# Ledger of designs, part 23: VHH binders against Putative pumilio homolog 16 (APUM16)

Target 1, 332 residues: Putative pumilio homolog 16 (APUM16), of Arabidopsis thaliana (Mouse-ear cress) (q9fie9)
Amino acid sequence: MANNNSFSMSTMFNTIQEILNEEPLTVPSPPSRGGYSLFHIRKAEMDIQRIFNFMTGSEDLKDDISVLDTGTLMWMASLMTSDCDYFMVITTNKNGSKTLQKLMGMSDDMDVFFFEAIMRLFIHVMTDKYASYVTIQGMRVFQQDKRELMYDQILRYACFLAGDQYGCIALNEIITDLDDPYYRDQLLDIVANNALLLSNDAYGNFVVQHVLKLRDSRCTRNIADKLCGYCVELSFKKYGSYIVERLLEAGDVPMATVVLDLLACKTEMLIRLARSEYGNFVVCKALELTNEILTADLFYGLVNRLMPYRHLLHRSPRSKIATILDSMSVPN
Below, E stands for the ipSAE of ESMFold2; O stands for the ipSAE of OpenDDE; V2 stands for 0.75 times the mean of E and O plus 0.25 times the DockQ between their complexes.

## First folded at step 11 (VHH; framework vhh_7pa5_2)

Design t6 (from q6 with G56S; at its last look DockQ between E and O 0.03; V2 from the best seeds 0.00; counts 0 for: pae E 14.3 > 2, grease 26.7 > 24.2, SAP .696 > .668, placed apart)
Fold by ESMFold2, look of step 11:
Structure t6 (fold): chain B 332 residues (1-332), chain A 123 residues (1-123)
Amino acid sequence: as target 1 above (332 residues)
Amino acid sequence: QVQLVESGGGMVQPGGSLRLSCAASGFTFSDYWMSWVRRAPGKGPEWVSTISGSGSYTSYADSVKGRFTISRDNAKNTLYLQMNSLKPEDTALYYCAKDSGYWGSYDSPFDYWGQGTQVTVSS
C-alpha cells in the first residue's frame, strides 16, 4: 500500500522552519495550567509536528519531562533524530536546544540517537549559536566511548571551527571544560601550531586569546615560539596586535620574545609601528611591562631606539609612548 | 567524478543583486547537504549558507541573514544563492561545497568545492 499521508514532510518543515526562525511572537503567552507537554495529549498517535511544538515551547513548560515513560521518551528521541532536517530545526531553536539538553543523559539508549545525529551533522551543529550547546552538553553527559569520538572530531575540525563566528565560541567553551589531559593537550597544540593563521583571523584570534588566558605554561611557550619573528607584522593588524599584547602579559618568556622581536627590526620599522593605529598600543605595553629593575635591559633597549624620534611620537594622537619617554631622565 | 560549477558572479553596485548558480554532477544531488562558502581577498574561507538535501532546512551566517537566500532545484541538480542588498564587504570568490556526510570526512567539513565565481561589489 502507498503512503496515504496527504502532507509532505518537506512542506511541514518549511512551515516549521519559518515559525522557529521568526522574531518575537505576537501571540499570548502559553497558559500556566499544565503547560505544554506530550503527557497532556492522550491521543493514540503522536507525530513529528507535536514533538516540534513540545521541544520548542517555553522552557518553563518543560516541568513534565520527568513524568513521561521511557517508551515515550525513546520514541521522541528516535523520531526527532530520524531525519537531519528534524534534528536541525529543533536544535537551532533556543528552546529546542535547551529542552534537548535536558533530555540528554537521561538514558544511554536514548543518547545513542542524539550522539549519532550530532556526529552526522557535526559541523552544522557546532557552527550554530544554539545547536553547538547540544554538542557541549553531550560532552558533559555521554558515556566515555561517545565523548572520545566527539573529541576526535573536535581535534579534526578545530581550525575550521575557530574561524567561525559561533564555532569559535563553542570551541572556547570546550577548551574551558576539558579536564582530560590527553585531549586538552592535543587541542591546545593544534591551536598553538596554527597560532599565526588564527591570530590573523576575525574569529580565530579569540581562540588564541582564550588559550593564552588559561595560563598553561606549555601552550603559552608553544604559541610564543610559533609567533617568534612575526610579532612586528602582527602588531600592525587589529587582531594580531591583541594577540601580541596578550603574549606580553603572559609571562617573562613570552614578554621577552615579543620585545626581542621589536628590538630586532630596523629602527625605521619600530618607529612606524609605534606610530601605527594598533602597534602603538603594543609598544606602549612593552615599555610599561619592561619598566622594572629585572627587565631594565629590555626597557632601555626600547627607550634608546625610540628616544631620538620623540618628536615624531608626539605627533601621534592619543599615544602614551611620548609621555613615557618624556618622564625619562636620560640625556638627549 | 563529482563536479561543481559555479556561475552568475559579476560586478555590481552597492545595494544591487546577483543570483549565483552551481551545477552539480557525479553524485546523487538530493542526498547531500550543500553550502555556499566565500573567500574575500587575503582571507580564509567563510561559511555563508547551508541547505539540507530536501531543501527543508536552511541556515545563514549572521552577516548575510535577511539579504541572501539559498535554494536548490533537485530536478535540475542545481544550487542557488540569491544575493540582495549587496555590500562592499560581500566582495569575494563564492564556492559551492558538497557536504561530506556523516562520519566520513575527518579531513574536511566539505569534500568537494567548485572553481568559484567572483562577486565584486564596488562603485
Scores: ipSAE 0.000, ipTM 0.343, lowest interface PAE 14.3, mean pLDDT 79
Fold by OpenDDE, look of step 11:
Structure t6 (fold): chain B 332 residues (1-332), chain A 123 residues (1-123)
Amino acid sequence: as target 1 above (332 residues)
Amino acid sequence: QVQLVESGGGMVQPGGSLRLSCAASGFTFSDYWMSWVRRAPGKGPEWVSTISGSGSYTSYADSVKGRFTISRDNAKNTLYLQMNSLKPEDTALYYCAKDSGYWGSYDSPFDYWGQGTQVTVSS
């Protein structure tokens, strides 16, 4: 019995609190920089700056990475990951992120440092514009055991990430790149189970849309199920209308789900929707698709409900709905 | 300017009932999800209930589920919270909160709050 723990506001607040209270994963501190004498600290500082400059330097320096010996690379990796702030400064830099991505996968030993750093700063990295790509790269090149641990974190924070400006992008990329059906399905389930919440979110809606575009029948069906009864409301909203349109296009079952919502709502609401900025497209698409697939009951159901108000629908210059209705009124 | 004004709070005995109201202005009320949040003395904010723009979707914290009912009248730009079977642990300042439409800051899904109305449940 998959505890369909539907994401609730309570869950959200708890998650936020957990995130805030989560002690940084005690990832074993990189080997304590032995007692760096003050002198060593200065030297280390100089090295830190050099590494930063190297990592964040222009793309022309990319060729220089290939000439570095394994020992030097390991040292660099160790130093970059020795301090969370330092790692973040490099990783959040556009060039730094790119350079880091190139270093990842060169050596399993080196990847341990990067993996640990990512895991310590998982949310911070995943919600950053450039740093999130480092995680994505890790998911591509790291050993399976590390990837699995990262997947677990992604699953844990999936809804949170979906609602983030950059997290949603990273999440979509991860979903797309996932080769493991087990983890992919879990992510899809999380998205589907929280479809209503995510559809109403400025960034979460992109994740729902993305998932619908993947045309996974199971996921699509689940999303349709979760959005059943809410399609009309969603259609009044910009992002919601996009989702509902995608749902209409996703197949017969999702289409029927949407249309049934349209048929079940109050007439006033339906007319309002048909005349609304975004809802008019949904209603129009519903008419077009039901007509195309010859679902006579659904199509005529919509037509019959809308027809008495066709005069109101004609006043909306952008609406093709009136045109469709007029075409039906011609008695063959 | 967005304004949220809570009312209906007061003192009641355990097992009693109250109905809170929140008058909203300065935005299209029906376009936004609305929530009730409460803060008890010495505690952090606790989410209580949320309702969708149309009122079709409602959710409740486990602590109030079955006892509280959130509703809205979009024609009156008013949010309601019917509280039944009140308990001493329900004592708190109750806030009406407007959904931001985006949870970007993760600090709060709300962009506007009322001043709150005090609910006290005591024998």
Scores: ipSAE 0.000, ipTM 0.210, lowest interface PAE 13.2, mean pLDDT 83
ESMFold2 (binder alone), look of step 11: mean pLDDT 81; pTM 0.808

## First folded at step 12 (VHH)

Design u1 (from t2, 13 letters changed; framework vhh_7nfr_2; at its last look DockQ between E and O 0.39; V2 from the best seeds 0.00; counts 0 for: pae E 3.6 > 2, unsure alone 64.4 < 65)
Fold by OpenDDE, look of step 12:
Structure u1 (fold): chain B 332 residues (1-332), chain A 123 residues (1-123)
Amino acid sequence: as target 1 above (332 residues)
Amino acid sequence: QVQLQESGGGLVQPGGSLRLSCAASGFTFSDYWMSWVRQAPGEGREWVSTISGSGGYTSYADSVKGRFTIARDNVKNTLYLLMDSLKSDDTAVYYCAKDSFYSGSYDSPFDYWGQGTQVTVSS
């Protein structure tokens, strides 16, 4: 009775809850809004609007930012980060995000404000289409101590981010940009350890695919290990099939893992897979690769299993599998 | 104890509208960001919308953008989801979720969930 562990986003959330028993980072509370007079409120409102317009309106900010003095920039940074809503409004704006990215790294003192804001709103920022790039930029330009703290958050929420439509993109970028082997390896391990879950997810699968494209031998092997026994099931699914195809292409060991799963499954299942919408590509690729790499045992194993059902495979539109099998049956 | 209770779900025709409510208790409601998450049959949980503590910031999944509106009444400690132009694909259990990280807690994106309310869009 194969415990159909329905790998759902809910499972990801639960898994994250189990892993994160570590002490919460205390983010300093925003400064208490002192009793600003109505005049100060209006001025502040005007300033807020001005800053917003500046941040979101300027396509060529390079020239304008360069003209601003350090004090003004600091003030702007302080004001933008003084309110979480305001910060989010700016960061989630396409131009605002870009402008923020340009401001980041100009001053360590200024970066403190951005860092704190990002940390306070970490998930919200990371799961936004444009705001996530602010975090990515922070990971590039912030001081090491701040980057480390950000890495810790990324690690903590890696699976969650992977399952998010924008988080997965951000995560992939971060993985790509990581120059620290320690953090990179940890992220890769998290992805690998959760490969089955992520491969079944609409967005997580992109992270797995991305990681496989990096051709990290350790990670690839780990992923293959985690997916061992599940390749057939995955191959019936759209995203899963992509993962399995990538595994086939990833090297001899991952390829063998996939093919062995194909060989180990019930004949009926294999034939269904070969005829399925997505699985047919997996089976075809497996045949092609095993033939090319001269893994004769694996190739002929597949051929022998499929050959008796060649007639069924011919009925499938665009079946390359049948073609491959036919080529094998021609008596020289 | 933190409690979240969803209501307002039901059967609606395509193109129809629903209003979901989530009654919150056991915490300072206005201090926390709130979210709606849904789960369709056989699918994983999908984030739908988030609103900041003050209500000054809102965000939506692309799938619901322009059709759904998240709102909150901090006096009533109630979160709302206005759903317009409902589609069959919107059929799901909708959950109210309390965001955890706004308060400085980074243990999970969401630390409390309601029991959910069923929304069925069917002709």
Scores: ipSAE 0.026, ipTM 0.546, lowest interface PAE 3.5, mean pLDDT 85
Fold by ESMFold2, look of step 12:
Structure u1 (fold): chain B 332 residues (1-332), chain A 123 residues (1-123)
Amino acid sequence: as target 1 above (332 residues)
Amino acid sequence: QVQLQESGGGLVQPGGSLRLSCAASGFTFSDYWMSWVRQAPGEGREWVSTISGSGGYTSYADSVKGRFTIARDNVKNTLYLLMDSLKSDDTAVYYCAKDSFYSGSYDSPFDYWGQGTQVTVSS
């Protein structure tokens, strides 16, 4: 609809000019006994304080930032990226991140400053709650040559980012947004090839779960193949059990792969899994999902292995496996 | 050439405090960002805190924010971690790590690590 910002534009312009023209804070007193220096304030530090106050201030007053003088914007971009500390303090601030995202894409010349700062600090930016969105924005708005260099770094550090609290979130956003088949397929392949490692990680499991939710049949098959033979081991573990449950839910072929893996282990091991803290949920879900006419062979494969030992399965106060076994009627 | 030596670990009661130190040599300490990383038994390494070369920027993992303070002394080439309100979950080997903006590792931005110092929080 209509892009009418006349009133907001005037208010924003005045606010920005007032911020940029603020007097420096009170000059510090000279050092007491033992000191010599009278004054250590640099023009750049005074100017960066003004820029910091602007960038981190209310974003509601910055909606029309595009109407600022080109020279002012270039000066701001140059100074805020001139030092790693300046850039990180601004971009890790919630409002600073949002304001910087609005500046990105406005000018290819200005974007050079942002790109170089992001690449210099790539891992630190990508593992921060707010600064990671600056990198994501760059991938949306930068020229192709810059985006390709950023994707190369993503591919290089994918497993490290997947293991980080905020890195895994940023990586998942990139996976969702990445339309270029060359980089997307490589990234999906890295996740699948490392599925066992990532499935055992507190944050990496969320990346594996995310790619499974994409419903990319090749990636799902690759993950299932890589985890084949390991589903029992994974199911004993907190994070691994989540991945196995997601595979059970991912479609008929991944579900069959998991169930066949369960059926392939020794009965002793299957019973230990069914009694375990996390594995009981996997076995229960496998029973529930295979209890259909088309998967009856898998269902009864599990039942036949578990039924002789159902008295041992009552040892978990909340295990539903024994209840499922007790509730079944034997078909004639 | 690059040497990082951690010290100051030990056994502490829950709610107690420790101060870890990392003596650095073989590089211009003030030019590089430094981090603390920890590893609990049987687990992977977990990032704890980072400080910029000048000390003007610090960052903390959510699990330690408000309880731990990273600091550096660029005259003594020493990195510190001040640990307060310690919990049993803080039990780990703590490593001092030198940041490299030139990445040399497939799984970490850190190119050099210390040998670690053990912190144990137990009643």
Scores: ipSAE 0.334, ipTM 0.730, lowest interface PAE 3.6, mean pLDDT 81
ESMFold2 (binder alone), look of step 12: mean pLDDT 78; pTM 0.790

Design u2 (from t3 with V5Q M11L R39Q K43E P45R S71A A75V Q82L N84D P88S E89D L93V; framework vhh_7nfr_2; at its last look DockQ between E and O 0.29; V2 from the best seeds 0.00; counts 0 for: pae E 4.1 > 2, grease 24.7 > 24.2)
Fold by ESMFold2, look of step 12:
Structure u2 (fold): chain B 332 residues (1-332), chain A 123 residues (1-123)
Amino acid sequence: as target 1 above (332 residues)
Amino acid sequence: QVQLQESGGGLVQPGGSLRLSCAASGFTFSDYWMSWVRQAPGEGREWVSTISGSGGYTSYADSVKGRFTIARDNVKNTLYLLMDSLKSDDTAVYYCAKDSLYSGSYDSPFDYWGQGTQVTVSS
């Protein structure tokens, strides 16, 4: 076990030499007929194959990247970003993504190549399991002018990314890292303004939940305002009910917004909600959270609407709601 | 005028196969990445697969990986989706979409969509 510099350089050269010694499947002479252009195309393809193998190879080799000379690193950056296909094949590979992240931030001149490739392919990179972390790394290590252009793209496509399986994860990582109030406030406003749509989405609900977890009072209030009047509808739905529960937990004002929505619907609808697959948990949480001195009016508002139907609520899958109501039947 | 015309859908048994086609016109087909997107009844849009302009890069949603193959013929300006091992969950209208790298929309990077072709998988 040598130090990383010595061991990694030896292993890297052995890997490169092994590739160079391997015979191609096709005899080169027939494809070489036709002139100088065919030779250059074939050489570039062999060079990119070597870079691909290096980028996706052993983690030990990647630990030694920092000691490679600038010329080698610039050659690698230039070639792997020279074609959109090369870039996407490398960056969507688990190890390729990790290795590329280590190269980023080493040189502002190299970063231009990575930045331009990311921006050209922004949506495709941001919606990939592994490539999205290359964009996140760029936002951490690129110069400010590049980061600002990337934030502009995030703002433009925030709702689309939020609705994507991997885009929502990447967007949440960016929201967590975002420290510039100008871009942060705009991004949070976009999420809040679209809160109803996102709350009903299989992936977008995780973005709304993440934003509520930040405990930004302005954003939380904006979300509550946008969802006001819709909390009953949302509570019938799997993903919508998660959002309503998070809103109940997000502070006194969001909690009051939800409970006032519950109290504003017809009693028949409230009972249907209390007996429903997802809504029973919302009503139960509303009762538990309002059972305090300062929220007694909300609590008894709910209890007074539910109590006449206590017998019917017992028939639901042993709901905590009925148990809560039973504990309040104190004799005079 | 960008025009995308899907075909090849139909009714098929679980485990069966279909090949979808999309004839493209009104733009330089080989310059643009192309995607297949599907929409099941009562649900939103779900991305299925994407192919680069040259065809050298392809990607697939986890739900279809290993079962579906995207391909293109840049001479015929035609996009394909080869679907194998079909499941009932694959039942949807399948749309061919032209990728636009710059969109003024907050909602979608796809500016142009076909009319769709119905795929129905049932026993």
Scores: ipSAE 0.302, ipTM 0.706, lowest interface PAE 4.1, mean pLDDT 81
Fold by OpenDDE, look of step 12:
Structure u2 (fold): chain B 332 residues (1-332), chain A 123 residues (1-123)
Amino acid sequence: as target 1 above (332 residues)
Amino acid sequence: QVQLQESGGGLVQPGGSLRLSCAASGFTFSDYWMSWVRQAPGEGREWVSTISGSGGYTSYADSVKGRFTIARDNVKNTLYLLMDSLKSDDTAVYYCAKDSLYSGSYDSPFDYWGQGTQVTVSS
């Protein structure tokens, strides 16, 4: 009775909760809203609106930013980050995000404000379509100590981010940009360790695919190991099939892992897979690759299992599998 | 003790509207961002919407954008989700979730969940 532990997003969330038993980073308290007089409030409101307009109104602010003095920029940075709502409104704006990215790295002092804001709103920023690029930029331009702290957060929430529609994109970018082997490897390990979960997820699968495209031998192997025994099941699914196809293409060891799963499953299951909407591509690719690499045992193993049912495979309008099998049945 | 209790779910026809409520207790409600998350049968949990402590910031999943509205009443310690133009794909258990990040806790994006309320959209 194979405990079909349906790795649901719920399981992901629960797993994340279990893993995160580490000590919370103390985020500094926002500065106390001093008693601004009504005049100061109006001026402040006007300033807030002006800053918002400035940040979000122009696509090409390079010239405008360059004309601003350091004091003004510092003030702007301080004001933008003084309120979480305000910061989010700016960062989640397409132009606002871009403008922020340009401001980041101009001064270490300013970067402190941005860093603190990002850290305070880390998940919210990272799961937003445009705001996530602010974080990515921070990871490029901030001082090392700040970057390290950000990396820690990324690692902590990697699985969560991977399962998010925008987080997964951001995560992939971060993985790509990572130049520190220590953090990169850790992140890859997290992805690999959670490969089954992520492969079954609508967004997580993109992260797994991305990682596989990096052709990190260690990571690829780890993923293959984690998916061993699940390749057939995954191949019935849209996103899962993509992962399995990528594994087939990733090298000899991952390929063998997949093919062995195909060979180990029940004949009925294999035929069902070969005829399925997504699985047919997996089986076809497996045949093609095993034939190409001259892994005769694997190839003929598949062929021998499929050949008796070739008539069923011909009924599938798009079945390249049948064609491959027919080509082998022609007696020279 | 933190408590979140969802209500307002039910059966509705496609195109109909529902209002979900989440009663919060055991913490300073206004100090925390709140979210709605849903789980359809056989599917994983999907984030739906988030609102900041003050209510000045809101965000929505693309799947519900323009149809759903998240709101909060900090006096009543209640989170709301107004759902308009409901579709069959909106059928799910909807959960209220307390955000952990605003409190400085980085343990999880959400540290408390309600029991959920069932929303069924069917003709």
Scores: ipSAE 0.085, ipTM 0.599, lowest interface PAE 2.8, mean pLDDT 85
ESMFold2 (binder alone), look of step 12: mean pLDDT 79; pTM 0.799

Design u3 (from t2 with V5Q M11L R39Q G42E P45L A61K I70V T91A L93Q E103S W113R; framework vhh_6fv0_2; at its last look DockQ between E and O 0.29; V2 from the best seeds 0.00; counts 0 for: pae E 2.6 > 2, grease 25.9 > 24.2)
Fold by OpenDDE, look of step 12:
Structure u3 (fold): chain B 332 residues (1-332), chain A 123 residues (1-123)
Amino acid sequence: as target 1 above (332 residues)
Amino acid sequence: QVQLQESGGGLVQPGGSLRLSCAASGFTFSDYWMSWVRQAPEKGLEWVSTISGSGGYTSYKDSVKGRFTVSRDNAKNTLYLQMNSLKPEDAAQYYCAKDSFYSGSYDSPFDYRGQGTQVTVSS
């Protein structure tokens, strides 16, 4: 009876709090030999402001980090992560974020502090322009157990992140960097399952587009399935049209899905779409692709539906559709 | 039980201002980060602003930066959102949200939110 001790996030946070509340092990004062290394003086002189300045200072920090001893770095890490406000101030700073990313992975012990801070402020970090890269870096350099916990959070909040201006970028990066099929597939499933919602979102659409670019056949099919019946509607929209275009290009099944939607809609709607700002590209692409792949039934289906209205399509500034139709018209 | 009650919404003209309030109860208000989120019709939940427990840290959606100001009065257990220069795109149901990271509930980053207050921006 394997006591599946369900790792409760609450337990983790409690444990983290306990760890944070544990009095720093008084590192025995190194024996008093007199030479207060410039480093000890520097450590003693480093206050919150100094650390901030150090972290957010100019890019030449690589050299400065390399000269710091492990103890100092640990102390800095501890101090930076001891207060959530302070951590956020540093991590949301462009240079601060970069510096943190450099510090991450230097020591497992130090990474604990960063991990805890990230986890505590996970959404806030992930939805920030610069701080999200700290999390991304953590996903690259942290120990497996920490990464797994972070993945769990990403999965949990994937839809929310996808709909966020910076979260969507971070999510895309994470999806791209994922080498674990288990987590990758789960994320892809989440995106696919929520494809309609995300496709209609100002930021979520980028995630859908990104995932489609990965050319995962399973995911693409799932997305196509979820968007089945909605392709026409999506095609009237700027971002939706991009997604539909990507689906058309994604393979035979997704292409067929889109084209079938185009064929199934009311003629008036199809003509409106063909003349619309974004939909015209979708219809044009559908014609082009169906012609190229010699899916004659789909191509001629579209042509036959559009042909009676070619005169209307000629009036559209974007007359590619009309051109295609004209090429099909047998000279009387 | 965590309770959040939003108020201050209404109808304003473009360029107008509103001040939203959120009364919080059922938890130690000062210990939690608070956020404002909004939901427009046919749109998903959108993050607007966050303020730390102490108020020492604030963040904003880019589209509202410079126009919105989040603040809190921990003595009154109240969260505020001053909204200036309102635009039609700001029209939404606004919710006060307690940070879920400290509640042990991780189902949504904003699991604890009120009923919301409606902001309408129309000429």
Scores: ipSAE 0.471, ipTM 0.783, lowest interface PAE 1.3, mean pLDDT 86
Fold by ESMFold2, look of step 14:
Structure u3 (fold): chain B 332 residues (1-332), chain A 123 residues (1-123)
Amino acid sequence: as target 1 above (332 residues)
Amino acid sequence: QVQLQESGGGLVQPGGSLRLSCAASGFTFSDYWMSWVRQAPEKGLEWVSTISGSGGYTSYKDSVKGRFTVSRDNAKNTLYLQMNSLKPEDAAQYYCAKDSFYSGSYDSPFDYRGQGTQVTVSS
């Protein structure tokens, strides 16, 4: 038997570029008697263009999936995942991503091809606008052993993904959808353990905010613990101030943690924070949220520290703190 | 043993162009995906562009898409970045990176070891 592996990586890549530069062709008719052997098709003249046209075509082609037999679908899965460039071109296309998601879960044997391609290219897939949803779909429909390996990769790269424009969105989707407490809790712990770094990041702050919105008491407590002692520092910063505001809103214990941090700093620093570009909103929200009977000690702790400097706070045109202090008739 | 040497940076006016090069040695260049990353002063490392081992797949950060073109010459073991329509926000130290996907790096999936090349854009 002769060796039929004559293709090189460079030859396959040139073939992709030739196909991508040609006018789209119609999808071929399904085999009338089922499918050819996948091995036989791989040895014969290959028509990558037909697979690309099918996968990246409009949603009008979704009916074509139901017509194709399992042998044809298996052939397509094997070929489109046989090369990293083929896979990436398909999965980063909006329609290609949607079509691939429909193919996933139809057959465990077919899913092996998709799983291996995703794992080979994990970071590149997870940081793409459309391809990341292929990975999310895999975590929904693949066999448990494959899903566990994928969760290991998510845990490994969580901080990197959180710092990426599309990775943070995909990570938040995974956090929402993850129903296995073992992996969910580990992922939430990674976010919490890195909360200080993530809270200062342009994209990572959205992951911390998302996790706080889950209202998972253990995770919220862990985040508050990791940020304890840093709330004043964070409140001076654009992204950090968002997180401190979310902690104030997240429950009684996180709110107390933030306010106690504010009260623990020197009065001079608290006044600087109250007059600052971002910190004034944190102090204002702390006053508004603690102005309740059960938090009166915290409220008046803030008021007593701020009131002697009301004239300085009045000079801050972007701050409403002075207005709140002015409305006080008698501290109670 | 892995060596990456960046060159081609310089001072350019807004709207201008530069071509960066990265000479690679110590590994089979064509087997690895390559990336450009950049770092502005007092800022973190930012991914810019990636190209597959053959050059058949490329990807770009949204802010540079349409302005930058990544390419490679596997016969010369050289990675390129053509930067057109440069903006002050593009000013940074640019680094060539070997894809470290299989290395399992937790902090960064990219292995950069070169000195980088400085791109400065006059505002």
Scores: ipSAE 0.436, ipTM 0.754, lowest interface PAE 2.6, mean pLDDT 81
ESMFold2, look of step 12: ipSAE 0.395; ipTM 0.736
ESMFold2 (binder alone), look of step 12: mean pLDDT 78; pTM 0.789
ESMFold2 (binder alone), look of step 14: mean pLDDT 79; pTM 0.793
OpenDDE, look of step 14: ipSAE 0.364; ipTM 0.743

